# VH-VL binders against p08169r482to628: the designs that were tried, part 17

Target 1, 147 residues: p08169r482to628
Amino acid sequence: LLCGVSDGKQRFDLSALARHSELEQNWEAVDGSQREAEKKHFFINICHRVLQTGQARGCPEDAAVCAVDKNGSKNLGRFISSPTREKGNIQLSYSDGDECGGGQKIITNITLMCKPGDLESAPVLTTSRADGCFYEFEWRTAAACVL
Key: E = the ipSAE of ESMFold2; O = the ipSAE of OpenDDE; V2 = 0.75 times the mean of E and O plus 0.25 times the DockQ between their complexes.

## First folded at step 6 (VH-VL; framework fv_namilumab)

Design t11
Fold by ESMFold2-Fast, scan of step 6:
Structure t11 (fold): chain C 147 residues (1-147), chain A 120 residues (1-120), chain B 107 residues (1-107)
Amino acid sequence: as target 1 above (147 residues)
Amino acid sequence: QVQLVQSGAEVKKPGASVKVSCKAFGYTFTDYYLHWVRQAPGQGLEWVGWINPNSGGTNYAQKFKGRVTMTRDTSISTAYMELSRLRSDDTAVYYCARDEFYDSGYFDYWGQGTMVTVSS
Amino acid sequence: DIQMTQSPSSVSASVGDRVTIACRASQSISSYLNWYQQRPGKAPQLLIYAASSLQSGVPSRFSGSGSGTDFTLTINSLQPEDFATYYCQQSYRIPYTFGGGTKLEIK
């Protein structure tokens, strides 16, 4: 697997967003759609499993995206495919998550968009499908900028 | 065609240093991490460390810290591993191997290997 | 460091046999496990990454399975070119560590 995209003309290295040690923290997504008592916290890592620290201690060991609420944690997808160039942006697709309501497995897509100078921005949840089987995040970050 | 080409065999005395080169062909040198893995005769594989050819950043296995130095020259797409204060138990074939990035941790293309013999 | 143990250390088989090789990690490594083949006098070659993903150009008779601590490499219908030493390797945590190897020999 790659932690980046190479398109012949443009190169992108996402390794600056990958977090490896227990002393580092997972990326956390902003979720404004739920009431506080029902709010999910999303823990995300790039090109690596979620670090089992803080609230993510209970996350499945192979999850690269993990949702945590008061009732437990869910694997929202594994890092098992390389990033791609999609519609001018970089896309990460995490698949083979936990079983969802329809007997399907959860898939999460993250769309990375260039934001010069910003390596500390947070992903934002943009889609949470009603059947619980599909999640989308947008992330504006300097790691998605060329050169 | 992706290829990693390593320098030739070396014979060294205990206490000496050896510097092995690994030249990359067929891909963008700075886009992929390079690892060094060694294998003593008739033995298994042992990871030594990696270098990020883009930044020059390195990460070494604890047992080699203080004795190993990894560098690269981007103008000639070549990575180097220098091992100092050689001991007889450093006798091994040293391989360079490509990893897409640190996090993938899989070594998809390997150099042919460089035999380093350390004897008195 | 994560210790990787392979069993058996050697296996004798005939062309056409189905061979299985086991690999065990001293702690959970999720699916971050790779398999390599090394023919005598040659560099290792990646066969399988992420426990079950077949590397491009590798014959479909090779397959990997497992998660957590227990993993298996399977070769269906062994071919003459498959007599080699096989290594598992964890990619979960640095230092990356390899199993002791399994030598596949002609019966």
Scores: ipSAE 0.006, ipTM 0.517, lowest interface PAE 15.1, mean pLDDT 84

Design t12 (at its last look DockQ between E and O 0.72; V2 from the best seeds 0.76)
Fold by OpenDDE, look of step 8:
Structure t12 (fold): chain C 147 residues (1-147), chain A 120 residues (1-120), chain B 107 residues (1-107)
Amino acid sequence: as target 1 above (147 residues)
Amino acid sequence: QVQLVQSGAEVKKPGASVKVSCKAFGYTFTDYYLHWVRQAPGQGLEWVGWINPNSGGTNYAQKFKGRVTMTRDTSISTAYMELSRLRSDDTAVYYCAREEWYSYGFFDYWGQGTMVTVSS
Amino acid sequence: DIQMTQSPSSVSASVGDRVTIACRASQSISSYLNWYQQRPGKAPQLLIYAASSLQSGVPSRFSGSGSGTDFTLTINSLQPEDFATYYCQQSYRIPYTFGGGTKLEIK
């Protein structure tokens, strides 16, 4: 699997967002729509499993996206597909997460949009389907800009 | 008030198994992880593992994998730790402890401890 | 695994003294460091969590500081009931690990 994508002569490299060292920190997003006691914290890594550190210490080993709340940790998807170019943006799809009912497994999509000069902003949760089977994040980052 | 009450002292022979219980009072049992920590006589504290009482999920220290089994009965707010193939160096006081899992992960309440003695 | 090293292993002090105990992690653990007090024949009790937060009911003479790899537990004006063994513990990564302990004895 690649941590980048090529579209014609345009190349994109997401490696700058990858956290590969246990000394680094995962990317974090919070669902602000919930009460404080019910808030979910989402930990995300790019092209790599979530680091099992800090609040993500209980996340499943193979999770690239993990949700943490008072009830525990949940695998929201694994890095088993390379990024793709869609509608001018970069698309990541993490699949094969935990079971969410009816034999389905959780899938998480991350849309990365070019924001020149910004490698510090975190992803934002945009969709959390009611059935718990699908999550979507939007991420404005310089890593999504053409090389 | 929050309280963890453990079962009584155990004396076992090498090769046997021991099962220690920890009953929780004064809080919602399924809202907090329960850990097991042991302490050999005159020694420090050693983490054994945890159980999520809500899901039943567990995480064991590598040292104990294959020998330890943590379970829970939510109907009676009780957690169990079973350690098999006991050996002399398993002699220790075993504690259950409640973890504030969602935040920084600290043990805010402890059981009184269960002494497990393994001797031939 | 993350190794936790406490120093000193033992310390003698008198009532009213100020005592400082150090805890070092083999790698950065951010603020995921807790301190416990254990009196003889008793279970450990939480003193400080998240490196510097005082647990409810714990006297204000106890304080914690530090982040990353180096942490300190400070006891101001020792009281008779403070003579015990103290442990630091990291909750940054599994497995959780404890320091070797510091026994605080009466001089």
Scores: ipSAE 0.887, ipTM 0.945, lowest interface PAE 0.4, mean pLDDT 95
Fold by ESMFold2, look of step 8:
Structure t12 (fold): chain C 147 residues (1-147), chain A 120 residues (1-120), chain B 107 residues (1-107)
Amino acid sequence: as target 1 above (147 residues)
Amino acid sequence: QVQLVQSGAEVKKPGASVKVSCKAFGYTFTDYYLHWVRQAPGQGLEWVGWINPNSGGTNYAQKFKGRVTMTRDTSISTAYMELSRLRSDDTAVYYCAREEWYSYGFFDYWGQGTMVTVSS
Amino acid sequence: DIQMTQSPSSVSASVGDRVTIACRASQSISSYLNWYQQRPGKAPQLLIYAASSLQSGVPSRFSGSGSGTDFTLTINSLQPEDFATYYCQQSYRIPYTFGGGTKLEIK
């Protein structure tokens, strides 16, 4: 698996957003939904599993996105597909998360959009489907800009 | 007003199983993880694992995986720890302790402890 | 697993003394370090959480400091009820682990 995408003319690399060391921190989501989600905490990594430390210490081993709430920790998707170009943006689709009813497994999409000069911005939750099976985040970051 | 009350002392033979209970009083049982921590005579403290009483989800220290089972009955605010295939080095006081579900991982209230003795 | 090393294993001190107990983690645990007091035959009691936060009802003569790998519990003006065993505990990663304990005895 790659942590970037290239079309032969342009090259994109998300590796600067990856967190590998236990001394680093997972990214945390900012909720952009109309629903009140303040009792649910999201921990996110890019091209890598969530670091199982601090408030994320109970997260499932293979989760690339993890939700923590009163019911415990959930795997919202694994890093098993490389990023793609979608409508001028970069998309990471994390799949094969925890079971969410009806034989379905949770999927999370992260849409990364170029924002020159801002590497340390944060992802924002934009969709939390009512059946609990699908999540979307948007992230404006310099890491999504052409190299 | 917060209390954790554990079942009484147990004496077991090697190879047997033991089940210790921990009944919670004075707080919302499902707002706190229930942990089990043991202390061999004259020794320090060792974490065994936790249960989330709301979901029933568990996490065990590697040393105990395959031998420990933690359960709960929310209707009577009671958590249980069962340890199987007992060995003499399982002789210890077993404590239950609570941790708020989103916290810095500290135990603000503890049960009184249950002595489990494993001898031939 | 994160190893927690306490020192000293035993301290002899008099009422009124200032006592410090050290706890070292084998890797950084940020501020996920808690301190407990255990009197003989009793369950541990929480003193300090998150490295330096004093638990409600604990006397102000107790304080905690440190972050990362090196932590200290301090007792100012030791009282007779403070003679007990003290444990540090990390909660940064599962499994939670404890220091070996420090027994505080009357000189």
Scores: ipSAE 0.650, ipTM 0.870, lowest interface PAE 1.5, mean pLDDT 91
Fold by ESMFold2-Fast, scan of step 6:
Structure t12 (fold): chain C 147 residues (1-147), chain A 120 residues (1-120), chain B 107 residues (1-107)
Amino acid sequence: as target 1 above (147 residues)
Amino acid sequence: QVQLVQSGAEVKKPGASVKVSCKAFGYTFTDYYLHWVRQAPGQGLEWVGWINPNSGGTNYAQKFKGRVTMTRDTSISTAYMELSRLRSDDTAVYYCAREEWYSYGFFDYWGQGTMVTVSS
Amino acid sequence: DIQMTQSPSSVSASVGDRVTIACRASQSISSYLNWYQQRPGKAPQLLIYAASSLQSGVPSRFSGSGSGTDFTLTINSLQPEDFATYYCQQSYRIPYTFGGGTKLEIK
């Protein structure tokens, strides 16, 4: 169940977003910081851990979402929960990231929205909670369209 | 002036531990990763591992896991590499070198090196 | 681990010569390839980063090229201070790995 979503009436296949080869690149998003030294880069993979290559080379082996900035790499989620349908969209939730204070671990949510014909657009960061414990992305992709 | 200054030469017996220091000058200590690279006499360069001075996070080459520990003290801008259960083939010059994270992984400044000799 | 192979292991040359050193990675490393010079008794010094970018303060006679798996370092007009050992290094994947080195010797 790691790569599909079904609600009994509609089926979705997320395998087209999975990146397995060292010749492929992770999906990447950046925060809104204007200065390069302050930017946080997010590396994301679907149904697979992030590829530990290039700028993501320092990401933990079990990270599926990883942030990289001047301070290093940070695990933003190790495992995906079973994909769910939320308000007509597909939601992925990644948990068990690095500790972020107060005994909490980082959680990342990705909301996938159908965009017919588009398998190349990347996720966009929509929420970065001030305590560093929660991240949210939106992703428009044909993989979110009904099969 | 950016400079990395390492501790002096060490002579150890097999089975002992050695702790080498690397003190940073001329830049913000927490903005750069510090790597340890060793070189046996007449041999090439071998990567040991890195430490992120900001978080204290580390990554070690597989062959050194369980024997190497990297730490830092941000109050004195100093990084440490401790290698335990020393063998004669650990005889080498140990270098610290800095890397700007989110870059092409190059070492722009190196320490002068610390000779560690392991002999009975 | 990514294996880095340098060729030749040693080369004899004269002042004024053009020298090329090759470096090959066991898998594609994009442009995550750096070159260092090590003079006898000294720490290595960065020459080229990201395959082709000249480090500040390094003479323009040094240049790097290549991408993917095959890389070269070129010294266009060898000077006396260039007789040293040269290493390539990949940073595409952890662990970082170095080539075996190329020793430049006086002819």
Scores: ipSAE 0.643, ipTM 0.860, lowest interface PAE 1.4, mean pLDDT 89
ESMFold2, look of step 7: ipSAE 0.627; ipTM 0.865
ESMFold2 (binder alone), look of step 7: mean pLDDT 93; pTM 0.949
OpenDDE, look of step 7: ipSAE 0.880; ipTM 0.941
ESMFold2 (binder alone), look of step 8: mean pLDDT 93; pTM 0.951

Design t13
Fold by ESMFold2-Fast, scan of step 6:
Structure t13 (fold): chain C 147 residues (1-147), chain A 120 residues (1-120), chain B 107 residues (1-107)
Amino acid sequence: as target 1 above (147 residues)
Amino acid sequence: QVQLVQSGAEVKKPGASVKVSCKAFGYTFTDYYLHWVRQAPGQGLEWVGWINPNSGGTNYAQKFKGRVTMTRDTSISTAYMELSRLRSDDTAVYYCARDSLYDYGAFDIWGQGTMVTVSS
Amino acid sequence: DIQMTQSPSSVSASVGDRVTIACRASQSISSYLNWYQQRPGKAPQLLIYAASSLQSGVPSRFSGSGSGTDFTLTINSLQPEDFATYYCQQSYRIPYTFGGGTKLEIK
């Protein structure tokens, strides 16, 4: 598992987004729910599994993306491949999440977009498919900028 | 009334297995994780593991891996903890407890406890 | 594993006293700290969750404070039914771990 992407002319290093220690926090996104008790919290790590700390403590050991709500935790996918380039952005694809009905397993995609000078922003949930089988996030970060 | 009701006391020989049950009443069984915590006579509390009743997923403390198995039966809202290859130092009261992972993981409802005595 | 150190291990007190029990985590656990009371021969009962939130039905003389690594349980104006053992517990990281307990005894 490589924490970088190259297209032969441009190199990107995502290691600044990787959280390795339980002293650190996972990256977090929240759905659009207005009430805290109804919110689904999404915990994400880059080039590493989700840290099993805080609200994410119940997340599966092999989850790289995990959702937590009042009913427990759900594995939204494992980081099983190196990041790739897609239409100028960096794509992270997490597959083999929990079952979501009809024999399907959850897949999560994260699109990283260059935002110079910003290493403090968090991912934003952009798609939560009604069948619960697909999640999509956008993340604007300096880590996605050309080195 | 929300409550967890556990099976009765057990006396076992070293090397045997014990299976303790914990039946949930008054809430949706699959909405809360169930933890097992033990307490040896005169000693403190020790976490054994948890089960997600919705998925059947489990997580065990390293000390008990290979000897403990947690299961559940959603049709009767009952969770089970089986501990094998019992030793005298496994003598303890075993509690089940309910946890909402969303809200900081407090054990708000506890079973009454099951005394497991391991003696020759 | 996160180690939880509780102090003191025992306290002798009289009815009406203010009692303070401390709990220290070996690493930051934010506010993922809970306090339990265990009366002799009974299961533990939740008193305080999320470091400072009073559980429904628990008397207001109990309060919790702290964040990160250092936490305190305070009992104002001790009552006879409060003589019990108290445990702190972190729920920040698996495995969940408990403090060694503080036995509150009649003076």
Scores: ipSAE 0.179, ipTM 0.744, lowest interface PAE 4.4, mean pLDDT 88

Design t14
Fold by ESMFold2-Fast, scan of step 6:
Structure t14 (fold): chain C 147 residues (1-147), chain A 120 residues (1-120), chain B 107 residues (1-107)
Amino acid sequence: as target 1 above (147 residues)
Amino acid sequence: QVQLVQSGAEVKKPGASVKVSCKAFGYTFTDYYLHWVRQAPGQGLEWVGWINPNSGGTNYAQKFKGRVTMTRDTSISTAYMELSRLRSDDTAVYYCARDEAYDYGWFDYWGQGTMVTVSS
Amino acid sequence: DIQMTQSPSSVSASVGDRVTIACRASQSISSYLNWYQQRPGKAPQLLIYAASSLQSGVPSRFSGSGSGTDFTLTINSLQPEDFATYYCQQSYRIPYTFGGGTKLEIK
């Protein structure tokens, strides 16, 4: 697996967003549309499983995206495929998460968009499908800019 | 086919620096992370750090931070590991190794090793 | 750091024997466990990755099993070229750490 995209003459490197040390924090997104008691907190890592720190301590050991709420934690997908280019942006697709019904497993897509100079922004939840099987995030970051 | 070729043996005095090279053949140099692993005589393997040849980004084991620097030159598909302020317990064979999968961290191809001897 | 403990440190065997080497992690590492073979004077070579996946080009007499904290490498019908030192390695957390090695010696 690559932590970037090698596409033609353009190269992209996402390693600046990867968190490795237990002294670091996971990236976090919150569904702002929900009341506090019903909110899911999403802990996300790039090209690496989530760090088991803070609220993410209970996350599944192989999750690259983990949802935490009052009922516990869920694996929303694993880093088992390389990033790709999708319509001018970079996409990470984390698959093989927890069971969500009918023999299906959860998949999470993260779309990374170039924002020059910004490595401190956070992912934003854009889709939480009603069946619980699919999540989408958008992330505007300098890591998605051409090297 | 895929091969990693390292520079030759070095003998250094305590306090000196050493720079080991690792030249990649048979694959796209910028598509795979390169790790450095050392082995003291008669001892086991110890991870030193990795470099992303595409970006130049690095990650070092805590015990080597401040003494190790990893760099690369993409025009000649070569990675370097420089270790400074050498001590006698840095005497080891230093290997470069390619990472097949970033998350799983398995080293599918290794260089032949470079013996670094630190003695007074 | 995650500590990796191998047992035994050495084993004596004959060609045709079945040999099992154990590796234990100080904490759960899921399936992020790899096995390497090192012949004297040579660089290590990847045998098994992700606990049980056989590396391309490696003979099928090698197999790996386990998850969590306890892992095994098995060599069926030992061949002369298999007398070497074997290392397990976790890739679950940085720093990546290796077991102390198991030396496989001819009887």
Scores: ipSAE 0.000, ipTM 0.514, lowest interface PAE 16.1, mean pLDDT 86

Design t15
Fold by ESMFold2-Fast, scan of step 6:
Structure t15 (fold): chain C 147 residues (1-147), chain A 120 residues (1-120), chain B 107 residues (1-107)
Amino acid sequence: as target 1 above (147 residues)
Amino acid sequence: QVQLVQSGAEVKKPGASVKVSCKAFGYTFTDYYLHWVRQAPGQGLEWVGWINPNSGGTNYAQKFKGRVTMTRDTSISTAYMELSRLRSDDTAVYYCARGEDYSYGYFDYWGQGTMVTVSS
Amino acid sequence: DIQMTQSPSSVSASVGDRVTIACRASQSISSYLNWYQQRPGKAPQLLIYAASSLQSGVPSRFSGSGSGTDFTLTINSLQPEDFATYYCQQSYRIPYTFGGGTKLEIK
């Protein structure tokens, strides 16, 4: 598996967003639409499983996106396919998460958008499908700019 | 008051399996994780694993994977830990303990313990 | 696995003494450290969670401090019921791991 995309002469490298050391922290997002007591905390890693530390310690060891709330942790998808180019942006699709009903498993898509000079931004939840089977995040970051 | 009540002492031969129960009282059973921690005679504490009673999801220490199974029955607020292929070094008091769901992972209430003796 | 080292393994003290017990993690665990007291033949009891938060019902003579790798449990003005074994425990990573224990004995 690759932690980047080549599109013609342009190369994109997402490795600056990958967190490998357990001394580092996962990327984090929160479902801002929920009441405080019901909020899900999303722990995300790029091209790597989430770090099983802090509130994410109980996350499945193969999850690249993990949702944690008072009811426990869920695997929202695994890093089992390389990033792709999608409509000018980079898309990372994490599939084969936990079962969500109807024979389906959870899939999470992260759309990374070039923002020059910004490596300190975090992913933002943009879609949480009502059936619990699909999540989308947007992330504006310099790591999504051409190398 | 919150309490966790465990099943009685067990004596087993090497190679056998043991199933210990932990019945919860005084709180909503599905709101907290249940952990299993063991202590060999005169020794320290060792974490075995946890079960999320709401989902049935489990997580086991690597040392016990393949030998331990944790289950629960929400209708009677009871969790179970089954340890198979017992060895003499599995002789220990086994505790169930209530943990916070995703905060600081502390164990605020403990069962009285179940002595499991493995001898030939 | 994160290794938790307690020092000393045992300490002798008198009623009224101030006692400190140290706990060291093999890697940074932020504030994900808890302290338990175990009396002979009894289950452990939670004293301190999140490094410094006193559990409800625990006497105020117990306090915890530290972050990262180095943590301390302090018992101010020891009482007879405090002679027990004390354990630190990390919850930063699974598996949760405990220190080897510190036995507090009457001098």
Scores: ipSAE 0.362, ipTM 0.792, lowest interface PAE 3.0, mean pLDDT 90

Design t16
Fold by ESMFold2-Fast, scan of step 6:
Structure t16 (fold): chain C 147 residues (1-147), chain A 120 residues (1-120), chain B 107 residues (1-107)
Amino acid sequence: as target 1 above (147 residues)
Amino acid sequence: QVQLVQSGAEVKKPGASVKVSCKAFGYTFTDYYLHWVRQAPGQGLEWVGWINPNSGGTNYAQKFKGRVTMTRDTSISTAYMELSRLRSDDTAVYYCARDTYYDSYGMDVWGQGTMVTVSS
Amino acid sequence: DIQMTQSPSSVSASVGDRVTIACRASQSISSYLNWYQQRPGKAPQLLIYAASSLQSGVPSRFSGSGSGTDFTLTINSLQPEDFATYYCQQSYRIPYTFGGGTKLEIK
């Protein structure tokens, strides 16, 4: 899995956000709008599959984004796109998640935004489409800054 | 009364298959995961796998992949574990136990166990 | 797989004693640790979940502590019905794994 992107003038390296070991933690986003008993926890990894630990232990072995709630786990994307650049931001797309109805599979998009000096902030859920087929996250991180 | 009731003891020859049932009473069957855990005579506990009765999704310990199949029938609140290509070292009491996935509250209700004996 | 090691394998004690059983994980499991009691010929019973939370209906003489790799089950004033085998179990990562058990025997 490719962790860099370049347009010949600027380049980015997302490897600082990759989590490789079960001794590390997945990146986590929580839907703060739900009551505690109904909250979904989103586990995300960059350049790597989700670590199958803690609440993510039941996530599919091939998940790169996984949602967990009281009813179990859901694969929100198996195949991660190569990072692309759009006006200084980095776009990632995760495709081929679980079936969500009507022959559709879940897709997840993450927009990474440059925040100098910050490698510890986590992604934030910005969109959860009502049909359950599409999720969007924003993530402010120094890893999105031009090298 | 919340309980899990398992099928009766089985005696099988090496190479055969066994299918153990676990019927749930007193709670909503699809709200809890069901684990299968075995215990050989005089030995400790060994996790076989789990099933999500709501989705039918399963996870098995690597040791049993290819030999174990877990299923359920929501219309009769019953889960099944089928173990194939039996060997003498599969002789054990097999338990089903319910658990909450999200909260990690542990396996709070257990079936009485089913003795499976594999001998020539 | 995460290896769970219990110590001791057996302990002899008298009614009224305070007994401690240790459980060690081969890697950090946070607080994803449960304790079970198994009486001879019976299915296991959940005593403690999430390392330190007492299961409903379990006597208050039982308590759990620890996080990460080192965990302890304590029975504060041993009663006759407590002579059984005790197992720790991690739920941090699949496969779930159990300790080898600690048999609590009457002195």
Scores: ipSAE 0.400, ipTM 0.807, lowest interface PAE 3.4, mean pLDDT 87

Design t2
Fold by ESMFold2-Fast, scan of step 6:
Structure t2 (fold): chain C 147 residues (1-147), chain A 121 residues (1-121), chain B 107 residues (1-107)
Amino acid sequence: as target 1 above (147 residues)
Amino acid sequence: QVQLVQSGAEVKKPGASVKVSCKAFGYTFTDYYLHWVRQAPGQGLEWVGWINPNSGGTNYAQKFKGRVTMTRDTSISTAYMELSRLRSDDTAVYYCARDQYSGYDLAFDIWGQGTMVTVSS
Amino acid sequence: DIQMTQSPSSVSASVGDRVTIACRASQSISSYLNWYQQRPGKAPQLLIYAASSLQSGVPSRFSGSGSGTDFTLTINSLQPEDFATYYCQQSYRIPYTFGGGTKLEIK
């Protein structure tokens, strides 16, 4: 599975967070800094592209992180970099999103933190950089706990 | 004028297949998802599935998986819904409908006139 | 699947009346609710999207409200062309389900 990461001492399996079925929902986070009518909704999938369901049906076919607002969708990352481990946390990096100016493309980082027993909590937006080129999420989940 | 124009009424026997067309006018065909919704006589509305005309990607309601196929031809801005192994309870008006600009709020803003499909012996 | 329940199934009213139609979702759908009008023999037409947003070209006598599980369509000062069947639809997740419809009949 592309959903694993190991540093030789500990291993992690993210497959429990991957959503493959059209009957499932994407993971969702909201930009709380905006008015309700202008909020961006972020649709995220793990080890898989965003599911083309609900509000995310308009997301690009190869997006793994997608932002949707009233006027359309943006690809916030097409590829998942190899998962990395930082002191028990799992870092995911999505790259090759849409153009954001100056020849730059959007990058999204997600930090997964161990929360035993919890596979239902959703990611939380922690950074939306002013230039629109970088997004960060934190996600507390049992999938980030040592196996 | 933005509009969706569907093919004419069909009468089929049980076990046959039917293919309904939906031609788009007045907008960029590949910019909007198209949905199919059916309505049995005297009954309510039932969602069948959608197609992304840009990619050809589809999503079908579980009830129709294995019997429905949605396709499109971008050269003539036309979408198709084919339903196979027809049963009498597939008798319905079938509508194609445009999802308003593929953004946050899914809503069917433009509808075809409907195609009556009658399945009887 | 998310079940959508409309009430009443039919309502009789006179021109000039204010009519209210209710729609209830079996689980929270936030504001992802649309309202459609269907006249006999015609295709449905979008009236309201995102629970309260009036579709371009739709008369201002139509309004929508609600969030979560309970939603309302209001027609202020009913006109003769408003006698039709009204459907709510959740757009929160697949399959996109519709209410059973409310038939608005002349009194």
Scores: ipSAE 0.008, ipTM 0.537, lowest interface PAE 13.2, mean pLDDT 84

